VHH binders against Probable carboxypeptidase X1 (CPXM1). Designs and how they scored, part 1

No score or structure here was measured in a lab: all are predicted.

Target 1, 162 residues: Probable carboxypeptidase X1 (CPXM1), of Homo sapiens (Human) (q96sm3r113to274)
Amino acid sequence: TGCPPLGLESLRVSDSRLEASSSQSFGLGPHRGRLNIQSGLEDGDLYDGAWCAEEQDADPWFQVDAGHPTRFSGVITQGRNSVWRYDWVTSYKVQFSNDSRTWWGSRNHSSGMDAVFPANSDPETPVLNLLPEPQVARFIRLLPQTWLQGGAPCLRAEILAC
Structure headers, positions and changes below count from the first letter of each chain, unless a header shows other numbers; antibody chains are not in Kabat numbers.
F, E and O stand for the ipSAE by ESMFold2-Fast, ESMFold2 and OpenDDE, each averaged over both directions (binder to target, target to binder). V2 = 0.75 x the mean of E and O + 0.25 x the DockQ between their complexes.
[cut] stands for letters that were removed.
The coordinates of atoms that the task and the answers printed are left out; those that the model quotes come from them. Centres of patches stay.

## First folded at step 1 (VHH)

Design a1 (framework vhh_3k1k_2)
Fold by ESMFold2-Fast, scan of step 1:
Structure a1 (fold): chain B 162 residues (1-162), chain A 119 residues (1-119)
Amino acid sequence: as target 1 above (162 residues)
Amino acid sequence: QVQLVESGGALVQPGGSLRLSCAASGFTFSSYAMRWYRQAPGKEREWVAGISGSGGSTSYEDSVKGRFTISRDDARNTVYLQMNSLKPEDTAVYYCAKGYSYGRAFDYWGQGTQVTVSS
């Protein structure tokens, strides 16, 4: 079962601890991948409400550095908050690391294969996935596997950890 | 033009309660997450609580969970911190902050409000 939010939404986890494989623009960077973050609405705003990988990124990932060994128990995701278009991830995998170099995946214990988590079907409704087996690690990555047809892999997230 | 004005700090006995307010102006309040921080003399400023722009999610530092509640009133451009079961170690200057720093966005801090928990 679950642990409390790590702090993506509350901003407890600083921008410097969020990384991604790529971003479509600075305003759709990993620092924008926080649960419930909203699109820019003011003159001159050059950001939207999600992290979005570049179109050519064949292996997208969104990474959180918890700063120390942490027990990860769950993931909450949303799609892109935008006044202009729809984008959301429909499935993803999860990986962990202690050094950001050697990674291991969350597994389906029955099959021994990587767990694939069904994710969002709209831009706003949060979807919680509890990990089959909580993992102790410093880093966690979300790896989009599928997303809205004709769209891009975009998400907002929160991590449940203790 | 961004302004954050904290109020509500006072001297309170252990076990007491206080409600802090932060009045915001100069930006579209409902579009930004808001946070509370505190700083005791000679110590680093620490995060206390956060609330999303939608108000649907809140988070707290472990030492205040169950005792403090963050809330917001977007019609009044105000964020609140309800503090219950206060302890001497809660003594600090409390600050509210707008959003977070990224790219062209900047954190803004108010002047703070002093909370002292003493018998």
Scores: ipSAE 0.000, ipTM 0.151, lowest interface PAE 13.0, mean pLDDT 84

Design a10 (framework vhh_3k1k_2)
Fold by ESMFold2-Fast, scan of step 1:
Structure a10 (fold): chain B 162 residues (1-162), chain A 124 residues (1-124)
Amino acid sequence: as target 1 above (162 residues)
Amino acid sequence: QVQLVESGGALVQPGGSLRLSCAASGFTFSSYYMRWYRQAPGKEREWVAGISSSGSSTSYEDSVKGRFTISRDDARNTVYLQMNSLKPEDTAVYYCAKTPLYSGSYRPSEYDYWGQGTQVTVSS
């Protein structure tokens, strides 16, 4: 139904509602995975413009707690904003939960298998993926499947929800 | 003309240490972020470490964090990479790079100036 942004970019969704399977450092933690967030520009800045999973994380995920049952309709992603290096996710899957323990995946309506969404090809250009079937749930996870060769799974995101 | 001259590469045994130097000229060194990259045979060039213009902010690739230390001496226009606890996996040509202070969107192949590199080989 064309739901508006949930509030990762606007900070309406607090840092405490963002979680991830792992992070390379605090400055690349899930609270940095917000659409259009920028890298540190000044000396002493110990953060970058993305969430990045640690190198040894075989099953990375980025999670948003909407706080209550919410109709998820789409996902927008960007790569890492950095003056240090390039990283971006090139494909991901989406999962939902009501309790953060039992998860179900977004499915491709034609094949009935888990949907794999093509994502970014550069650090800055936002890529919108509308979910084939919007889902009502409290939690949503993005699960990077592939990313830039020689890089790490890093992203910035916004969720479309109502 | 921008010039970056790396030195200090050598053959060392696993567990050894090396200090790489990069002497810079042709630009206002103290105004630029400086980085170290490496490239192993058959692999893409990988970022290793970075240091801000003032030297107060440093960043590292996870596999070298705690083992490598980047530093700079603006009076000598030199950036350093101290490498400790070297592993065979650290074998590569190491490159010093000058990047824009801030670019927002940055592509190494388009915006960095690169030095000629210095070979580090870690083997018994």
Scores: ipSAE 0.000, ipTM 0.106, lowest interface PAE 15.4, mean pLDDT 83

Design a11 (framework vhh_3k1k_2)
Fold by ESMFold2-Fast, scan of step 1:
Structure a11 (fold): chain B 162 residues (1-162), chain A 124 residues (1-124)
Amino acid sequence: as target 1 above (162 residues)
Amino acid sequence: QVQLVESGGALVQPGGSLRLSCAASGFTFSTYAMRWYRQAPGKEREWVAGISGSGDSTSYEDSVKGRFTISRDDARNTVYLQMNSLKPEDTAVYYCARKGYYTFSSGSYAFDIWGQGTQVTVSS
């Protein structure tokens, strides 16, 4: 069996524990990258249902600080929930760190190369990826590799951890 | 590259009807929310109607509610504005716009693509 949700959806993980390489706007910041979060519906709403990297960001990443050494076992992702636009990540890599400076990747056992996880194909359906080998670390990063053609790398996530 | 082209503007009598079209090219039309704006001589550009990328949500400025209907046809990359019960006050150049994202530099949602406009004149 896997570990339970870390707490992105439940807000057990505070906004201060979420970081990203870039964000298109405050309303698409890392604090919006929580599983099942919903967009605003009115023209005056300045937030949407996803974290979205800037379109010029060549190396996008979404980061979670668990606050202490934590066993990461899986990742759940969704695309962007929006009344305004469709965006979703179609593949990503995963990295870990104990100090947010030295990173190591989740690896494919056969090739020894970084594992690439197939992700979403629509905005709403959650896709679960179990890590090939659970890792103990304080920080976890999701690194979008591909996304909807003509779109931007946007996601909502939950982390399975114990 | 990316382009919006409005059409359908005409001279109509008060109480008449008119349908405007906005043809999009150069981007994945179905993923973007679209808006209609208008600008009368000597006045600021004001928003008129909006439609979400899915087409499931629409919004209208109060003065046009019940008279105007926004719709889209993603197979044709076109957004429409059906205008009924037209009044002289509706006389303006009507613009189609692609809704972008909020930016800190502008302090508002960015509209990054605008059409050239189409003239609607309501007079007897």
Scores: ipSAE 0.000, ipTM 0.148, lowest interface PAE 13.7, mean pLDDT 84

Design a2 (framework vhh_3k1k_2)
Fold by ESMFold2-Fast, scan of step 1:
Structure a2 (fold): chain B 162 residues (1-162), chain A 119 residues (1-119)
Amino acid sequence: as target 1 above (162 residues)
Amino acid sequence: QVQLVESGGALVQPGGSLRLSCAASGFTFSSYSMRWYRQAPGKEREWVAGISSSGGYTSYEDSVKGRFTISRDDARNTVYLQMNSLKPEDTAVYYCARDLYGSKYFDYWGQGTQVTVSS
């Protein structure tokens, strides 16, 4: 059957393994892009439940370093958990790399074009996308293509891998 | 200059309890997730527990789940590991680690603190 969670939600994947093209603030950085992470609720909590790209970032991406060649089979995403604002990614593409410099995209098996995965429509409900063809690589990137109108690309994620 | 200093390790009998502390300096402690690892003689270093920057999310290795509790005190720049129902198999040097976001492979480690569980 399918591959288990890589470990974004469980913290087995360390914060140093997560990177992004940009972040609105440290409290919305890639280390906050973990499935089921929650917004802060205490005085002095200056962080929210998602990674969010800067509004002017035209090519946002969220990256996971698995540390070694890994078979990527699926992606789970959520929107931003927040008491202040709604944001979520509505579609994304996936890319892979062995060196974080040369990237190749997940393809739609039927059309041969880049796969565009429909994602979230609310901040909390997880959406699973199985990759059409599992790929062996060290790095995986999620590239938001569309998001809530008037909002920013924000997500929480888990990667299915073995 | 990042500094992590572990303390609290001791010799305890099976079934005993210990609380380990890790005092952090040289960075904005409240902005980082923290982890505990351990290394037993002749074994590789293994992950034990993790806590998010907010403290709102914690995770544990299966062998310690229900016995160990990770917590943090951002006013004191300290992360803790409360260890209950200790077993001889928990004997190890315990390390505190800071996670940096990004593709960096650096975990900053402390010097470790020795925990020995024997009768």
Scores: ipSAE 0.000, ipTM 0.151, lowest interface PAE 12.6, mean pLDDT 84

Design a3 (framework vhh_3k1k_2)
Fold by ESMFold2-Fast, scan of step 1:
Structure a3 (fold): chain B 162 residues (1-162), chain A 121 residues (1-121)
Amino acid sequence: as target 1 above (162 residues)
Amino acid sequence: QVQLVESGGALVQPGGSLRLSCAASGFTFSRYAMRWYRQAPGKEREWVAGISSSGSYTSYEDSVKGRFTISRDDARNTVYLQMNSLKPEDTAVYYCAKVGYSSSWYPFDYWGQGTQVTVSS
């Protein structure tokens, strides 16, 4: 699918269009969930290179508002870039919405069940997942299903859309 | 201390070209996304172009798309804005900005003094 990046990494998508179910701290908020974003390097830099949900968050999600109906075709994810610890999401589901209230999931065509995308196995290597069927919607959510044992769900992302 | 120094602004005729440079110091340049903004007399400052920390992704305001190109040279700690097919409406002071920690509160961490671009026939 030949759709270009929506603009998380390039900052075309503003921080106000990124939301999450929870965040461990401001420095690990949804605005930090951008592909290739980097951790702070100084002791006073209280921000890290990822969005991270709270560990007690039973249903974590990372949300992007494209601002208008948009054809979503793929997702790229990375783990957490950090000088303090390693975390990464190992699988996730994808949901879409036109109003941020009613959601439908990306489905596996053969099983009819929600598609579960295998994600990262290290903090830096980007993993691309093409959606089985591109969807037209305004909002897209990534819902971490599994992550590094003993850790929290953390990710950096880019969305492919046109 | 973050320092951004813009240069390359000049008076040019419509249809001309300029390359603006922004020399950065005081931070690890390769780890930050960079942006260009401009401000015309009597107008608010507007975003023009952006480039990711990796350099793999760029974005542009619709009015400059196809005419302007943002790029970076991490070995020289410099971000560039190549401006082609300049129009009188491109007349403005151009600023580069470091994007980082405060992006949720501010669209930029710091702007330099700017460089004046004037397009006049």
Scores: ipSAE 0.000, ipTM 0.134, lowest interface PAE 12.8, mean pLDDT 84

Design a4 (framework vhh_3k1k_2)
Fold by ESMFold2-Fast, scan of step 1:
Structure a4 (fold): chain B 162 residues (1-162), chain A 121 residues (1-121)
Amino acid sequence: as target 1 above (162 residues)
Amino acid sequence: QVQLVESGGALVQPGGSLRLSCAASGFTFSSYGMRWYRQAPGKEREWVAGISGSGGRTSYEDSVKGRFTISRDDARNTVYLQMNSLKPEDTAVYYCAAKLGYTYGPSYDYWGQGTQVTVSS
């Protein structure tokens, strides 16, 4: 069964609870990785509509701190909202932690291997992935595995949790 | 130069209604989610409601669900909090907040000065 949204889009989850392995710029930091966040266009606006890892980041991750043990059941992702370029993640893995130091991965229940979730194919359409087995943890990470050729790993996300 | 200005706070009878407004300036309003917080005397500031930058999603603290409604008017750079079925425990200074000027990692909030809501007979 699915849980309701954790609160990335609604801002119930504060920016201080969002972290990432790297970011391309100030305006593409983890705080911009919220579902449906939009690009700014006016008066020298520095903010674009996504979190984007640095191009040289070999192991990108986007992290959410739920603040307490939480049952994670699903992930919704979008690509980058931008008038300047296209970027979106095409597949990702999910990891969990209780202390942000020791991590375990979401697994495909049939194979026992790390689950690889197919993600976006355009910048705007939300793609929902229900976790094969919901996990109770404080932290969740999304780990982009593939993304648009010639682009960067960029995403906007919401987490389903209860 | 970012400013948030709340208005609409008043003394209200239990069961009454009140609409708070927050006028924002100095940033690209439609690109950011907006939040309402409240702080009662002697207590920590607590989150009340949030609305996404797109307006597509809203979220509420459990104690106000079904009674409060957050909305926005991007043409007027204003976020609203409609409060119905008010209870004495809703008495607090209500603050509008925007999360702006982000850096990688922990960021900061811009806050309004607050507007006092008092629910009593």
Scores: ipSAE 0.000, ipTM 0.138, lowest interface PAE 12.9, mean pLDDT 84

Design a5 (framework vhh_3k1k_2; at its last look DockQ between E and O 0.05; V2 from the best seeds 0.00; counts 0 for: pae E 10.9 > 2, placed apart)
Fold by ESMFold2, look of step 2:
Order: sequence, then structure tokens, then C-alpha cells
Structure a5 (fold): chain B 162 residues (1-162), chain A 122 residues (1-122)
Amino acid sequence: as target 1 above (162 residues)
Amino acid sequence: QVQLVESGGALVQPGGSLRLSCAASGFTFSNYAMRWYRQAPGKEREWVAGISSGGSYTSYEDSVKGRFTISRDDARNTVYLQMNSLKPEDTAVYYCARGPYYSGSKYTFDYWGQGTQVTVSS
């Protein structure tokens, strides 16, 4: 089984604990990367429906600061909530840190290589990935590897943690 | 490279109809909302109509509601504007656009078409 939600969806994790490598706009900033968040109906709304990295960002990442050492056990992702545009991450890696400076990856148990997690194929269906081995750290990053062709890396997320 | 090419503009009489087309290339058309804008002589460019990715939602500027219809054909990478009951005040260059997108503190458009002239007069 696993740990309960850390609290991205519920707002238990405050906006100040979310950070990203880049954002297309304020309305697509990391504070919008919360599972089940909904956009307004206007295209380009200041409160859009995901975190989206800039299209030209070569190394996109979305980061959560749990605030203290925490046992991370899983990740749930969704694509972008929008009636105007389709965007979603199709695969990602996960990294951890205690100081936000030095990072280590979630690894495949048998190979020792970085695990690559299959992500989304539509805007709304949540996809759960349990980590191969739970990790104790303060910070967790999701690093999109692939996303919808011709789009940008966009996601909403929840973290399972104790 | 993103390209948008409008066509179908013409001289028409008041009450007439035109269908504008915008052929898109260089991006995954089905992922994006598409819009029509127009610029009349002496005016700023103004939004006319928009259609969501997938085509489920449309929106129109007040003065064209009930007369203009936006549609899209994702198989042909094309967005259309059917213009009925044309009036002299519809005279403008019509542009299609991909966007808006938001950069910094401002909304803007990276990609415009070349425009097609619509003239409504007797």
C-alpha cells in the first residue's frame, strides 16, 4: 500500500513549497501543478490548469519541498486541465534531495539505472506510480522526459508520503 | 517552423457570405486553440472568434454572434470562418492565430497568418 497524500491537492502543501525550472506564465506556474486543479474557461486565464514549463526549457523539473525529512512512496500525475489546449507529460524521472543542491534519482531495483515512469496519455486520468523503493528526503523533483508531441511539459501532481 | 496561411477573402456585397480558411503547418494542430482576428482601417486588431482544441467550445465577439461560425478540421490542419450576413463594418484584414500564450506579465501571440482582405461594399 503506501503513504497518504502529502497535500498538493488539499493545499496542505503551501504554494511557497512548490518550485519549477520554468513556467510559461503565472497562470501555469508550479502553484497550479496540484492534482485535480481546474482552469477557468477563458483561454490564457491567470488561473490555468497545470504547471507548464516553457517550451524551450531543455531540463524541465517540478519540485516539492516537504519541509522536513519525509518518506516518499509514490507519485500521481494528470495532464493539463484546459478546454483550449492539450498538453501532458508522457514519462518522467524522479529525484530527491535533503538540501535542494545535491540530488539522487529513483532507481530501478535490478539494474540500478534511473527509473523512468510512464505518465499520462490524456488530460484528466490520474496515473499512479509507486517508487521502486521509498526514499527519505526533504525535496522531491519530477523531471519530464517526454511529453505530447508538439506541446510542452505540463502536469498536475500529488505526492504520496509519510 | 510554424506557418499560418489565410485565404478566401474577397469583395462582397452587403448581406453576402464568405468562408475564410487558415491552413496550418509546423506544429501539432490538434493540440491548440485557434482564433480569428481582424483589423479594420484606422483600428487596432481585434479578436473575432475562437475555437478550442478538439472543437468542443467556440466563442465570438458580440458584433459577429449569430452571423459568423468558426470551425476546424484537424485532419486537414485547417480552421475556418464562415461569415454570413456581411456588413460594411466587417471590412477588414482577417488573420488567424495560434494563441494567445502568456509570456511574463503580458498576453501575446507568437504566430499570425499573413491575413486575407475582406471588403463589404456595393
Scores: ipSAE 0.006, ipTM 0.245, lowest interface PAE 10.9, mean pLDDT 85
Fold by OpenDDE, look of step 2:
Structure a5 (fold): chain B 162 residues (1-162), chain A 122 residues (1-122)
Amino acid sequence: as target 1 above (162 residues)
Amino acid sequence: QVQLVESGGALVQPGGSLRLSCAASGFTFSNYAMRWYRQAPGKEREWVAGISSGGSYTSYEDSVKGRFTISRDDARNTVYLQMNSLKPEDTAVYYCARGPYYSGSKYTFDYWGQGTQVTVSS
């Protein structure tokens, strides 16, 4: 038992609260970085099945604005929902902020170093990581560190928060 | 116009096998990836499997890996889902969907069939 989902999957968190350092296209924008979102669920112009950072983005991040100070406790990630290529993040860091300007990282208790969280090994299996210590902040960022070789830093996510 | 028609759904016992077909028309089939989805009662539609244009890439939902196989016959404009070792949890309406144009177009349109019912029960 942990904190409930913040609402990326349920769409409780509006698109305007999702941001990213870059996106390969609008259809791969942060609004598509929602857990279990799938390519082709919408009518008309459909968007792709993840947020994907640009290949040239040397410091990619996916950001969620909780709207107010919130206790973040965990992160769930998936890879890209796609039928024509593999893309998923294999590890990421997490950062927090109250003003979107000053950031601090989630750190390991033992080492005091920024925690690197293992992420996905396939496109669809959700991977849950609990934060070593829950953090109270307004903003949370996922920072892909590694991803599938030959692929792109793509993810879908849910945030756990109380 | 784009049309997708699923077939092959049936009632089978656990451990049984089915082969679903999806006949496509109204577009250059070979240029598009194809997908299978399923929707169980009271659940959201979920992705099951995908196959790229040309068939060189396939992927599967974790729960069906090793049991289901997606394939395509471009000459017949058909995508298939071979389902082996079926479980009650596989009971759902199965839908085929047209994927994005393999050229990597950033704007895609999905089309769905009406679905075919698969029921796995003793």
Scores: ipSAE 0.027, ipTM 0.330, lowest interface PAE 5.9, mean pLDDT 89
Fold by ESMFold2-Fast, scan of step 1:
Structure a5 (fold): chain B 162 residues (1-162), chain A 122 residues (1-122)
Amino acid sequence: as target 1 above (162 residues)
Amino acid sequence: QVQLVESGGALVQPGGSLRLSCAASGFTFSNYAMRWYRQAPGKEREWVAGISSGGSYTSYEDSVKGRFTISRDDARNTVYLQMNSLKPEDTAVYYCARGPYYSGSKYTFDYWGQGTQVTVSS
């Protein structure tokens, strides 16, 4: 039930549709924030399996451009796939926009406050969060709120949309 | 709060061995890959070795492969560099670094220690 995957994992959503507030390196850029993407294993590999914000980024966000008005219904996240360290986001908020300038947040229906979604507790297990109310917008942002103690905000994601 | 303290540097003869230690504090040590770098007089700082957060993967600069071994003891929050068959070209200040990842960049780091001097000479 619900909307199908938008296409981060399948590469239907191109790298040019993914943006972030910051990235630790090219190999941890927003194009690496795709569900089930894998780390390199050898000395010549310059990439890891996640998007990771810079450590000094106080307000990290990961953004997907669906290209047109789209009904967003859910978010799936994983932690970082890496042979070099453990990182995962433990909670995040979601925002939407039609123009990438004016943003509104997903809200908890009972409290009226921004919804805070509990996320990952390990690098690999996908965690699905259904939005309390599906939103029609062109852009969706994930805003890490907390992450593994001593780690960095890193994630892989898929968006459920129709 | 994050601190890295290197020790074990000494004057050794060519062909000798030395073990460097880096004591870490202020973070969850087992979550981080650790790396060793060195800087010779008048040269750029260069990457020497790296070890993954579980210890299962290690990597080395070509000139030290087979001679140097990086290891870690997570119960002691310490990373080690065992250096064998030392050459005059290994003379440098050796630095421990906490890396957020291994990206192939010799400058990617969160924190550096103060370094420990290794001199290979008669």
Scores: ipSAE 0.016, ipTM 0.362, lowest interface PAE 6.7, mean pLDDT 86
ESMFold2 (binder alone), look of step 2: mean pLDDT 82; pTM 0.822

Design a6 (framework vhh_3k1k_2)
Fold by ESMFold2-Fast, scan of step 1:
Structure a6 (fold): chain B 162 residues (1-162), chain A 122 residues (1-122)
Amino acid sequence: as target 1 above (162 residues)
Amino acid sequence: QVQLVESGGALVQPGGSLRLSCAASGFTFSSYWMRWYRQAPGKEREWVAGISGSGSSTSYEDSVKGRFTISRDDARNTVYLQMNSLKPEDTAVYYCAKDRGYYGSGSPFDYWGQGTQVTVSS
């Protein structure tokens, strides 16, 4: 039914395979958008536990390069793990690409519109969304649509793929 | 005390090029993303470009992609914006900003310089 985790949490997917439209700071870059990553992993570390887009970014996206054609079946998200503040994405869309240039979205087949997935309501609880139709592609993007009022779009993620 | 000082703004013809500089002091420069913003008369301040502390990652607003290049020299505590193929709609005051960096190292605020005026007109 579902495919196993692609490897964001396990680090099987390297930092070079993660990209984003923007980042608030280096410590909130796409390499920090891994499921279950923790703030301040090492003493004196200035990194927080999430990718966070810049607040001025009107079209934020978080991208994973699977390295080869891969069947994407689901997405797991968490909010920001931080000692400073609370931020989480409350809804997002998903896009796919074979070349990172031409993208197509996950669709709701009843409405024909892009599928909008309800996401997190707290920083830690993982929320799984199975894609309505699994897609074969090399790249997957998560596009935050809404997030905690007064905050920024921040997430940690895992991708289910085979 | 954080200080950001922009320079390099000028009047240029459409299609021209210009390089802006931002000299930073008062913080560990290589530890922070640096960003360029601009504000045209009667418009809101908009983000233009960003560069990671190491310089390995850059990001751009769609209207400037391919025309503008952000870079930095951490030995000189300076961030640059190389602007090519300038258009009248690029006319604005350009501001340099330090990323917030909420975890561990200090100020939750973006620090802004005073700006440097770029005018693209024939």
Scores: ipSAE 0.000, ipTM 0.129, lowest interface PAE 17.0, mean pLDDT 82

Design a7 (framework vhh_3k1k_2)
Fold by ESMFold2-Fast, scan of step 1:
Structure a7 (fold): chain B 162 residues (1-162), chain A 123 residues (1-123)
Amino acid sequence: as target 1 above (162 residues)
Amino acid sequence: QVQLVESGGALVQPGGSLRLSCAASGFTFSDYAMRWYRQAPGKEREWVAGISWSGGSTSYEDSVKGRFTISRDDARNTVYLQMNSLKPEDTAVYYCAKAPSRYGSGYLYFDYWGQGTQVTVSS
């Protein structure tokens, strides 16, 4: 009864529908924030397996445009796939919008406060968070709250939606 | 106590090959990604190659791609750098580094540089 993947991993969601508050480099841009994406291994590869916010970004966010009103039910995250760096988000909040200008947060069902989702503790293991209350919206944002100390927020994601 | 000991550096002719070794002790070697760096005279230290804790993923700085190969032998707690088609520009002291803990806290920094091994490429 769950909603299927929206299509970050499958590339059904195009790069133009992914946006972020900042990126450390093009090779760590929002188009790299797709579940199971891997770091480059061949000559000329200048990319890693994650979106990573710039180190000075105080309010990082990763955004997906579903293109039309869509029922968002869950989020899957991984850390950064890299041969030499460890970065992963340890907690995040989720926001929704119909116009990319006015945002509302996912709330904890019991408390009514913004939900804070525990996320990753290693770079590879996917962590699924079902939204307490599925939301209908066009846009969804993941807002890293905490991450590996001394690093930057980096993630790979998939959205469960129907 | 964490220790890294590099070896294998030598004088070689352009187009030659060398294999560097880095012997690790004082930590669970198979739990950490390993890296090679180099520093040429008058230049900043630069990353050369990295290998994941599993050995399933490797990555290289652009100027060495296709020429250098990083590998590891977890039974021997050793990481290797096979260097082929050496150029004068590869002349540097080569350093081995251990990744921060996979679940580490504190600043992300390279947790132990060895003493280095000198590679000189000249005729």
Scores: ipSAE 0.005, ipTM 0.175, lowest interface PAE 10.9, mean pLDDT 85

Design a8 (framework vhh_3k1k_2)
Fold by ESMFold2-Fast, scan of step 1:
Structure a8 (fold): chain B 162 residues (1-162), chain A 123 residues (1-123)
Amino acid sequence: as target 1 above (162 residues)
Amino acid sequence: QVQLVESGGALVQPGGSLRLSCAASGFTFSSYAMRWYRQAPGKEREWVAGISSYGGSTSYEDSVKGRFTISRDDARNTVYLQMNSLKPEDTAVYYCARSKGLYWSGSTAYDYWGQGTQVTVSS
């Protein structure tokens, strides 16, 4: 029996607990990085279905503050939901922190190096990655490593935690 | 323009069941995640259940897992909360809420609340 969704999709995790290294626009900010969010046009602004890092961001990250020590067991990702273009992350790393200043990575058991999770190959299909070893921490970060050639690092996510 | 109307609250004996409904109007219902909250007398409002914008994912507060089920009918602009095996501790006013964070400039996760429906579990 795995850990349930932390609450990005259900909005149990508030927008104030989501942060990112950068965002292309407000409508592609970390608050838009929620699993199954859909693109739309509201109040004159375009709100697309993803968080997307700025083009010049060489070290993009998407961060979730669970608010208290939490056992992180898995990550679900999707690409960008859009009627205009394709963007999705194809691989990412995961980091954890208790204070948002000191970070440690999820590691591959056999190699001892940072785990690199294969992610999406289309905009909509959710891809689940179970962490090799669940970690107890307050914060979790997803660090896109590769993404669609000619595209941008964009994702929607859910975290499995208890 | 935006309106949420809860219904279905009643007095029920322990172990009973109720289905709450929340009828939404004034916005594109299928584009928003919806949540149920409750507030007991003298307590803060607490989250109960959530359902994603397309209905493919649900989540629950630990004390209601296995007893409550959230669902939605996008054709009818309605979100439901099926409550089974009710306990006296479930006595509260139940509120339906629309997500603000998906389609607004603020950091608040919700921007519209219904008026609430009273659920009382007592012998």
Scores: ipSAE 0.000, ipTM 0.150, lowest interface PAE 13.6, mean pLDDT 83

